# VH-VL binders against Uncharacterized protein B0228.1, part 34

Target 1, 207 residues: Uncharacterized protein B0228.1, of Caenorhabditis elegans (q09220)
Amino acid sequence: AVVTPSIENHKMENASVTISKVPISHRPRGFTAGSDSKKLAVQRFKLLISDFLSDAQLSKSIDVAAVGMHKGKSMDDILDDVYTRLRRTLSTKQISELAKAQKGLVEDLDEKSAKLVKARVKRMIVYSFDPAAEQIHKYATRPSMAFALIAETINERFVGSVKDLIRDVLTPKEYDIFRKHYHPHIFKLDNIGNNTEAVRTTTHETF
Short names: E, the ipSAE of ESMFold2; O, the ipSAE of ESMFold2 at other seeds; V2, 0.75 times the mean of E and O plus 0.25 times the DockQ between their complexes.

## First folded at step 21 (VH-VL; framework fv_utomilumab)

Design y3 (from w4 with heavy chain F104W; at its last look DockQ between E and O 0.52; V2 from the best seeds 0.73)
Fold by ESMFold2 at other seeds, look of step 21:
Structure y3 (fold): chain C 207 residues (1-207), chain A 120 residues (1-120), chain B 108 residues (1-108)
Amino acid sequence: as target 1 above (207 residues)
Amino acid sequence: EVQLVQSGAEVKKPGESLRISCKGSGYSFTSYWISWVRQMPGKGLEWMGKIYPSDSWTNYSPSFQGQVTISADKSISTAYLQWSSLKASDTAMYYCARTEYDFWTAYDYWGQGTLVTVSS
Amino acid sequence: SYELTQPPSVSVSPGQTASITCSGDNLGDEYAHWYQQKPGQSPVLVIYQDSERPSGIPERFSGSNSGNTATLTISGTQAMDEADYYCQAWDSSSEHVVFGGGTKLTVL
């Protein structure tokens, strides 16, 4: 009769509470800085999530996401819409890098397990961003207001909690394999970012 | 059938007021931006400003800020362009046009234009 | 203020390819759209979102947008393509709509 607690319960509460409970009217002015909200969202995405995409690719992807959020589409559908348009603009180098990452994931896991790992990662991203999308649909009286909330959502605390959730939904082995093929070029998975003392380590001499 | 129908041609004298209209039909009027575009004789298209009828938010080109008023009456699906005091230099063709998401979509439907002639 | 620059005129022979450029700082970061206007008529959308054709626009019309420049290309140009052409984009800092100055396409 007793249902076993799932690992999703505690992680869903954390991500949901952080996004849903932040009042728009009381947010620090610096995060939404005047009329530059879309440029800020691009800059924060590159800093915290990935610099794999160009500024142009990111700017247009954010346009597509803003439309979807304003219309009240699910994050699953929004991500599909973004990918559908984005894939037509990828360079041959970007396509090759994505194919290499996918091939490596399949080789180190079987094809079924690789699919499930990517599905779980996507599910955590969707779960984490759905509350922000709901806020935008509810409160953005005109479409461009979506850019400010998108930029505010992409912050160090929120992105860090998404990365923690991804780590927690995968086994340690699955996470290590996913990280091996995607981090940091395609997807930044470390919570800390920089360590200036580590960067100052002297180079070992070749023997 | 989506349509934008503008009010008829106007012949005016300097100093007179004028309001021209753009009535949308066949779509959800409050879900689309309406922009006004001026075309002076022999010249190109000039964006004057826009309104989002859902919340009446307006944004003007710097060249037209303070020169005209853009408004809408969503109960009759109509946008307006208004001058309090016309000048001879206001002689032009004026178009309205709609777009759903101005950062992403184009102006897919245009009104037929309203010719405004201002002369002594 | 953000501006889009087009050549005032482009001339081509029938059957040749016409290219009309539209230049602005980082224009490739925004969607570009193109309109055709014939004398005495309202503008007509011919290319939207950089490269898409509305229903009823011939396949000879195509578009691209990268870096600072969007380009409208008309292959196999016909006399009926003679018109004024305008590019248009959105400026994210001001939320303004911007039209290019226009290009008169002449088919000789």
Scores: ipSAE 0.804, ipTM 0.901, lowest interface PAE 0.8, mean pLDDT 87
Fold by ESMFold2, look of step 21:
Structure y3 (fold): chain C 207 residues (1-207), chain A 120 residues (1-120), chain B 108 residues (1-108)
Amino acid sequence: as target 1 above (207 residues)
Amino acid sequence: EVQLVQSGAEVKKPGESLRISCKGSGYSFTSYWISWVRQMPGKGLEWMGKIYPSDSWTNYSPSFQGQVTISADKSISTAYLQWSSLKASDTAMYYCARTEYDFWTAYDYWGQGTLVTVSS
Amino acid sequence: SYELTQPPSVSVSPGQTASITCSGDNLGDEYAHWYQQKPGQSPVLVIYQDSERPSGIPERFSGSNSGNTATLTISGTQAMDEADYYCQAWDSSSEHVVFGGGTKLTVL
């Protein structure tokens, strides 16, 4: 028999989609040594979120995030730390592509609205990852255990829920313009699939 | 001030047991990895293994797995390297060194080294 | 087993730029660190996280890491820089710490 765990949900300001928390066991398998969970996290990020960054850039960004989560830093600070280190490694081509996307966003919205759209997207990312970061801080007895949890968090169902939340926190016009300039190379916004058990349960459950 | 102070030089015969120590002070001992590093005379640095004192989790280089035991007593901020039966080829300098996040941070402090001489 | 390869020796004249390489598969995916060791002394950290310099290390020391190769660069090399230099990284598959074989820098 199929056992589908209960998904913990709560609503956010301006959100139309409830974000699911990732269940974390006391000692998940990804916390064992020798599983190469960091390479898995890199692979999943490239598949589900973005192929804009290289393996080296992602591997080092995940290191910074893992340290921040283990130390209990806020997700806002963790993302700022990642960006600060990552931007020093960007190629000329990557910098140009980011500048082009930002310019397009500003031209189609305006400077103030473009900043607000990006701030809302960041806010949704922070909200979505807070439960995993909390579990890492509480339960990773040594720092490298964070890699397994990060890899487990980056799955089709969870990433799909984050993408749905981003769509719902923006107006249709804002979303279409953001998508036009960032999707798919900088940030993949289409879902490539959902957990069939979770999707079928969600769409067919009634009260 | 952060310090790693190792036990003194040892002169031993083949077949004897030995435990050397590395005492950390001036920092939160349980928040830092301790690695042991061998340096044979005239040779380079060889990583032997590491311990995370908070939970005593150990990881060994394949070259040293089963050859030595790494342990720690966090109540006295001390890590240990131990042989059950020394060989002449164990003659070397042995360093301990600390790092906070081994995938990210460097070994910023090293012990002074313990010279182990094994001769018949 | 993951290995880091360094040239056994590098020789430079005072004032020249020394470059010491450290090669390993996908080394650019990990942070590389560099240590200086003078005879009879413990190793001393000179570059960490690819390119960062600890307090007290002269500005002439710099580092880079991309692809399969990390490089320690010493500009304006001085006689006091004569030492053995080791690179070090972390292998994510084994969680092992790996040191390079070392490079003897000679300043003639």
Scores: ipSAE 0.782, ipTM 0.896, lowest interface PAE 0.9, mean pLDDT 87
ESMFold2 (binder alone), look of step 21: mean pLDDT 92; pTM 0.949

Design y4 (from w4 with heavy chain W57Y; at its last fold request DockQ between E and O 0.43; V2 from the best seeds 0.75)
Fold by ESMFold2, look of step 21:
Parts: structure tokens; sequence; C-alpha cells
Structure y4 (fold): chain C 207 residues (1-207), chain A 120 residues (1-120), chain B 108 residues (1-108)
């Protein structure tokens, strides 16, 4: 009765090709000292992925991730390391919000389906970020170089591709229910596009 | 067993050059930052700068930039702190210390210190 | 430049709790570490990563870090705890290592 989740190789291949399309020659610029790459990574994560975590929680989670990537750990192991430390720092409010989202997901789906939805989302994150973690391990000779590559990986195009993969591995109903309970506070699922920047808002005081 | 062993005490005159050393043993020397830390008599710890021996990358405190040179010879697992022209105000204890991930791990091992005395 | 501020001294009676603070802008965004230094000795790590205790450090040593302040706490303070204590963090903008000015703990 356990439904084994499957990730379509077509989408995994496309995500891998997307990561591998970043030229090696442009990655060295992301390893340059003298900029605050960690704060940039925090800023981009909050803008594109989630503002659920505090700056302190994100900054320290990115530290754990950078160490894991520099050591050559898999994204599965890196996420486990991050979660192990992060969960001890969650506020009562954050715990309540996660519990409410999980309860809603289970009520609108069954408990088994809710677990599968979350597992598939995690698999898409791992699939998408594994190539970047390998590049960090290969090229980050100093530990803090990982921050620049993390910040560069968290961009609008790449994160948009991950969000598209999440949509593709869920049925439309599963996606709508997941979005209803997690978006936008826990996990941002809509893409931020130029259309929102190009649309002018007019008021009486607008020039 | 991890150790950082520093060179012996020095008595110098203003204007003289000096290089002191810090030899690491019992660990992968190139996988750890080495920082140099000054402690003037009766004062606190002051970070001077660090080196990553794997690629010889250095980063200096603004107070010490241009005043000292930090280097390493990874073939003998040794880091160096060097002055081209000592001042009396350089009289202090100098420590080396290591950390694996400077944003994450602590300085878990320290050298025994090198006392540098600069007097006319 | 980024600075960490500690009180110059803290006095405590034996058996009581000592608290040593370390303040810096957004210090809670970074890991804080604490070192003990006795006269004529090299510093010794007593707390790392905000609140973790190295093997061999008595459980009466504890730490916390949130907002702008990290705190080293010594419960049941003993005469042997009399020493200088330094906090240390990493500044992400410069990648500099930063030490606090130090706190002399006196056990009366």
Amino acid sequence: as target 1 above (207 residues)
Amino acid sequence: EVQLVQSGAEVKKPGESLRISCKGSGYSFTSYWISWVRQMPGKGLEWMGKIYPSDSYTNYSPSFQGQVTISADKSISTAYLQWSSLKASDTAMYYCARTEYDFFTAYDYWGQGTLVTVSS
Amino acid sequence: SYELTQPPSVSVSPGQTASITCSGDNLGDEYAHWYQQKPGQSPVLVIYQDSERPSGIPERFSGSNSGNTATLTISGTQAMDEADYYCQAWDSSSEHVVFGGGTKLTVL
C-alpha cells in the first residue's frame, strides 16, 4: 500500500542540463572574496524561496550547507544536517504554523498522500541542487567560496525551474492543495517575473 | 595528536626584521586556517590575520594590513608571521591558532605563544 | 569595522552564577565561540557554536546567542574559573575573525 514516488527522468535530465549549462569560466567570479556572498544568499533565499525563517536561522543553515558542500556531501545528507540543527531553533509560532500546514495537507489529502507529496518536493530539491553541490566541492578550495556559489545558484531562473519541476511531479489537485497550505509564507511557489516589475501602479501622486 | 608549536622568544631592537613560525602536526595542515593573534602586555586578544595554506590565501585585519606578512610553507606544515621593521609597540605575545571552517568552527588548538620584545 | 563588546570585569561569589556578555550588531546571525585564558597560558576553548561544550569542559559552562548578544554562563562558579574570557565570531562582510575585548572574571 505504500506508493513508491517516481520522478520523471525527463524533468530530472532537464534540471541537470540546466545546472550543467552554467559555464565553468563564470563560476570563478562567484568565488571571489571581498563581497558579502552569505548575506546575498540569505537575501535571495528570502526573496525567491521562503521568508519563513529568520535571518539568523537562514545564515546558520547556509553555514551548515556550505560546510557540507565543501566536504562533498550529498544534498540528502546536507538537508538532514541542516534540519537537525535548525529544528532546535524554531519558535513556538513557527512550529504552530508548520503543524497547521501539515494538518491542512493531511485533511485535504489522506496521510499517505501528504507524505508522498512532501517526499516528492524534497526529491526535486535534491535533484536540482546536487549538481551545484558537486561543483562547490570540486572548485571551492577555500570553505567560504561556497557562499558565492550558493548565492549564484539561488537565482530567479534556476529557482523558477525547480518550482516548475515541483509542479510536474504532483497532480494538479496535489499541487493546489500543497500550495493552499504552504504558499507563500512557508514555501513560495509562484514565480517572480518581469511582468510584475513592468506593470505600473498609478496613483494620484504618481509621475 | 594535534599540536601547534611556535618558535622561541625573541629580543629585538626597533628597525630589525623578524620572522616567527608555527608548525602544525597531527592533522591535515592544508585543510585548516591558521590565524595569528597578538596580545600586548596586560591587554586582550587581537586578530592580526589568517592564511589558508592550501592556496596561500591571506586576509588581514585592517590594523595590521601592511604592517606584517603572513605566509606558509605547506611542505613542512609551517605558517609564518613576519615584520620587515619592528617597532617598540610590537612588544607582545603572538599566538597561532587553527580552525577548519572559520565561519563555523572555533579555534580548537592554539600554539604556546611566542614572546617578542622590542626595546631600544 | 565590526566590533564585539564585553564588560571589562565580572565579579561573582563562589557557588553563584556568572554571566559574561558579548555584544555586536546581528551577532546572532553568526556562530559565537568562547575562550578561557589563565595567566601565562594560551586560550582554551570552553564554548563553541553558541552553546556547545567541548569534551573536558565542566557542564557548569553554558552559552547562548541571539539578536545582538552572546552570553557565557558559568553556574556554581569555582575559584578555578577565575580567568579572562573572550568571545569570538566571524564577520561575513570582510571574512575577518573578531575577538571581544575580554572580561576578567573574579571569584571572591
Scores: ipSAE 0.864, ipTM 0.933, lowest interface PAE 0.5, mean pLDDT 87
Fold by ESMFold2 at other seeds, fold request of step 22:
Structure y4 (fold): chain C 207 residues (1-207), chain A 120 residues (1-120), chain B 108 residues (1-108)
Amino acid sequence: as target 1 above (207 residues)
Amino acid sequence: EVQLVQSGAEVKKPGESLRISCKGSGYSFTSYWISWVRQMPGKGLEWMGKIYPSDSYTNYSPSFQGQVTISADKSISTAYLQWSSLKASDTAMYYCARTEYDFFTAYDYWGQGTLVTVSS
Amino acid sequence: SYELTQPPSVSVSPGQTASITCSGDNLGDEYAHWYQQKPGQSPVLVIYQDSERPSGIPERFSGSNSGNTATLTISGTQAMDEADYYCQAWDSSSEHVVFGGGTKLTVL
């Protein structure tokens, strides 16, 4: 490739730049029939983050998150609220799959290390989404405006940066073991489009 | 206590204008949607539209768009439903009800209803 | 344009279980709420967020919502449960509030 400078960024600038700002809208989305911000948020979550949950589980989890963000709750509290409701809806198959992933993580790392790995992953999610939640609280005047802001936040660049942070907060061994047991069914850990190696090998730029 | 108190029954003639009211008390009025719901005699509940008093945003059912006006006066915690020209087919019971998060919470409090009778 | 369909009527004998359905495309993706209305009265919330019971509503009232159908279930029905019942949801595409057509529950 002859031209590659626009894609590569410094690590420090990538971390700060990847938190998107949500534009203020003066018109409600409800008047644009055929457009559905909540369904878009569900679709993006499934594409970029996880397809482990059903559409109904995701749609209702996003409702809980939108309420929490609109109220200005911390991301920690929002995730706790989501989990409290979501765990009541998990199927026997989903419960067994989560238990199997946890068991594998414990067996390959030990119980203490497995707990720490999961805590660090959660911390990176909280760290990455807290500023977006704050922006949603600030800009979503009406509750349902949060859905458009959530959908815009869940994009390839932002989600890719969260995945990079997760990789950076774990040792290579910890990451490989976490990935072995959780990826891709429970959590998608590969980036679709934010990978300079993939961009360089996939695209051929011609004038 | 949370209350929604509606204005009294109305008897009107076709072509007349009318505004009925719904006064909220005991809660943060601007943090809750107010919906208006019609119930024609012997019929079910029909959602007419809603207002978010904080920014006066309104959203109408297609069946009622252009037929009524929904408004609110935040300073007195009151929502309104208004006709510029009543028809006999507007004869019905009209309820107001509140919800905090329209996609998430239920209509937990309803007004007592306002009976509107439109006849010659 | 999103619609919720309910059977117009359901009849049960006292002590039996009544089931009232509410159908709409992907209704399980939204929270469903249920209201009871007796003659001459305002609607009263009996089930919210699919399956939650407000304080003061008897335990014989329960709810579920999955796929395209929400269901209000009244076990051990009593004569006082005779009323009209409405489901209600939110349409994410239009942000409209949607009520079902109502079901008259008769206890014989």
Scores: ipSAE 0.852, ipTM 0.930, lowest interface PAE 0.6, mean pLDDT 87
ESMFold2 (binder alone), look of step 21: mean pLDDT 93; pTM 0.953
ESMFold2 at other seeds, look of step 21: ipSAE 0.848; ipTM 0.930
ESMFold2, fold request of step 22: ipSAE 0.856, 0.855, 0.852; ipTM 0.934, 0.932, 0.931
ESMFold2 (binder alone), fold request of step 22: mean pLDDT 93, 93, 93; pTM 0.954, 0.955, 0.953
ESMFold2 at other seeds, fold request of step 22: ipSAE 0.830, 0.846; ipTM 0.927, 0.929

Design y5 (from w4 with heavy chain T105S; at its last fold request DockQ between E and O 0.50; V2 from the best seeds 0.77)
Fold by ESMFold2 at other seeds, fold request of step 22:
Structure y5 (fold): chain C 207 residues (1-207), chain A 120 residues (1-120), chain B 108 residues (1-108)
Amino acid sequence: as target 1 above (207 residues)
Amino acid sequence: EVQLVQSGAEVKKPGESLRISCKGSGYSFTSYWISWVRQMPGKGLEWMGKIYPSDSWTNYSPSFQGQVTISADKSISTAYLQWSSLKASDTAMYYCARTEYDFFSAYDYWGQGTLVTVSS
Amino acid sequence: SYELTQPPSVSVSPGQTASITCSGDNLGDEYAHWYQQKPGQSPVLVIYQDSERPSGIPERFSGSNSGNTATLTISGTQAMDEADYYCQAWDSSSEHVVFGGGTKLTVL
């Protein structure tokens, strides 16, 4: 069975004419064909979402998530499980960087607004991934099949749709301030291809 | 209480077939991997392969691929390790062990072991 | 194929600290587990998920896993700790279970 993108990803695909559906493979098991689905999930997370975590931190966080999804836990519970284990492994530098981002958010907004901004961002992540977690629970008959399904979920179209939802639930001011303190080091908030207009304007100016 | 109980010791001749068993009790058998592990006399632990009883999916160490068959009967919570033609070099202790999530959990329960002796 | 390398033997005096290493490429990206095996017995889990102790395992057993190396540490080593020790991990490329070759701990 093929993992279908979430409803948010379908909305994003409908808005983009240039995106094609992924064809179904004629081979019975691409996972058996030697592809490392866990490493692919790590690579896609770093490319599209964040390279703030080390490979080890991310690999083990994905393990915790895969267990939770296979068991049918909610995305809220899965994120709590991941954080519980991950926080024990954060470096002094990582802790300092997270604290600096939070301080900047509070200073540029206020404490109440900063809390609401972070709550809305978390809600959009949960909203977007909860259906995928349910599909993984349903379709991953073996625990390690979750890695292939996670890797398939973390694609340019789906992640782009989540980023668009985060922008939509914040005011322009709230988004600019959140982006200022978290992007790109903690979270990658730009969509792939954002430089198209910048390249076009540079080309026009030079020629 | 969780238990893995293996079949009794075997004395066989080269060329004979053999199937040994590992019966799980006290837990949801289909929710756990069963691995088979060989230990030759005076040697270390060698992973042979594993089965996920829910769908009977198997994965073998390259050293044992094609040399043994791992199977399970989930209706009686039992995993099997089978040879179609034993060799003297198959003389060893064989353990079964379970884990819930192979990438995450340890092998927390082990069978008592089955000693297989193959001699002419 | 992916392999885990352990020293064949480690010797310590009673009361001293024993360290048993387990080396493999990017082992810190996976959970490492440790098993103790005494003669005539099945293996017994002593450390799981890098550093956790099961119920009944003395506090003198501890573990770590970073980079390419996992380490089992036994503080205040006792004669009863004489055993073979095996590390174990999971290889994501093959989904294979991988055991180290084992380390004989001798307490002299």
Scores: ipSAE 0.870, ipTM 0.938, lowest interface PAE 0.5, mean pLDDT 87
Fold by ESMFold2, look of step 21:
Structure y5 (fold): chain C 207 residues (1-207), chain A 120 residues (1-120), chain B 108 residues (1-108)
Amino acid sequence: as target 1 above (207 residues)
Amino acid sequence: EVQLVQSGAEVKKPGESLRISCKGSGYSFTSYWISWVRQMPGKGLEWMGKIYPSDSWTNYSPSFQGQVTISADKSISTAYLQWSSLKASDTAMYYCARTEYDFFSAYDYWGQGTLVTVSS
Amino acid sequence: SYELTQPPSVSVSPGQTASITCSGDNLGDEYAHWYQQKPGQSPVLVIYQDSERPSGIPERFSGSNSGNTATLTISGTQAMDEADYYCQAWDSSSEHVVFGGGTKLTVL
């Protein structure tokens, strides 16, 4: 059997139809057929989105998300389901770090504005991922296929586009304050683009 | 009420073929995995393989690959376990069990078991 | 292939706490489930998703799963808890269902 980069971009093209300016997504670079797709999704999440959670916390969160997507639940409901189970497993340190970030956000804005900033960030995540979740529901003919589709969705270009939307829906001040308290430990806000070979092959030279 | 009802006990000779069945009722049959589980007398549970009846996709334990065939007829909500040539070592209890999401949910309903006895 | 290892037997006195372990590489990355089987009966789910109890299962049954080990704990063990216990998980690399070898719990 042959591991071939395949165009599942039609699914991602459908996912991005409501976002006309978003480039067509593609399979993650280096994705291999027959690989452990859940492990890949965990690795991609940690690289691109957040390394705040442990592998176990992420693996089980992805299980909950895969169930919700296969069932056709809204992304809002899926995120609520994930959080409900995840909160039981958070360490005292993780809880303290989340509380510190929230307090800092409230101190630098105010309680009402802090809630609105977090709501807008969540809204952009939901808006961006809803079409992908719908494609997973439509095309995952058996439940575990959701893992491959989730891993394909978590790629540099798509996640980078979501981060750009988050920046665009906040004022510069709101964004700077949100970034101050959440980036990078809780939520990675810098883009990791698809790099040229020059960057990778000239590592010593490209600092 | 959810039920998994298996076919009755079998007494067979080595070399004979056999197909046993597991009929699901009270739920959406095509939305649940069916696994087959062997239990030899006095021994533990051994997962043999599974089928997703919606698309008939199967996956077998390496220990049972090529030894049995798992199939389903979703029009009658029935899964099957089949041997082309039985051996005395196939003497065991065979269970079917369902789960909605095998990576997430447990086997919440089990059939009553089918005892297969293979002896000369 | 992926295996789940259980002790063959565990013995406890009535009223004591029984602990049955289930070991596998990175088992804490998967949901672990536990089944009770009494002689001549089909298995019955007693703990699912590491630590959840189905309706009708007594509070004395609890579970945990971390690192390489899941544990079924029965506090205040009763004679009726005497049974075989099996852990079960999913292997993401093969999509196989995996059962542990089973543990005979004796209440003496």
Scores: ipSAE 0.847, ipTM 0.928, lowest interface PAE 0.6, mean pLDDT 87
ESMFold2 (binder alone), look of step 21: mean pLDDT 91; pTM 0.942
ESMFold2 at other seeds, look of step 21: ipSAE 0.840; ipTM 0.925
ESMFold2, fold request of step 22: ipSAE 0.843, 0.843, 0.845; ipTM 0.931, 0.927, 0.932
ESMFold2 (binder alone), fold request of step 22: mean pLDDT 93, 93, 93; pTM 0.949, 0.949, 0.951
ESMFold2 at other seeds, fold request of step 22: ipSAE 0.860, 0.867; ipTM 0.933, 0.937

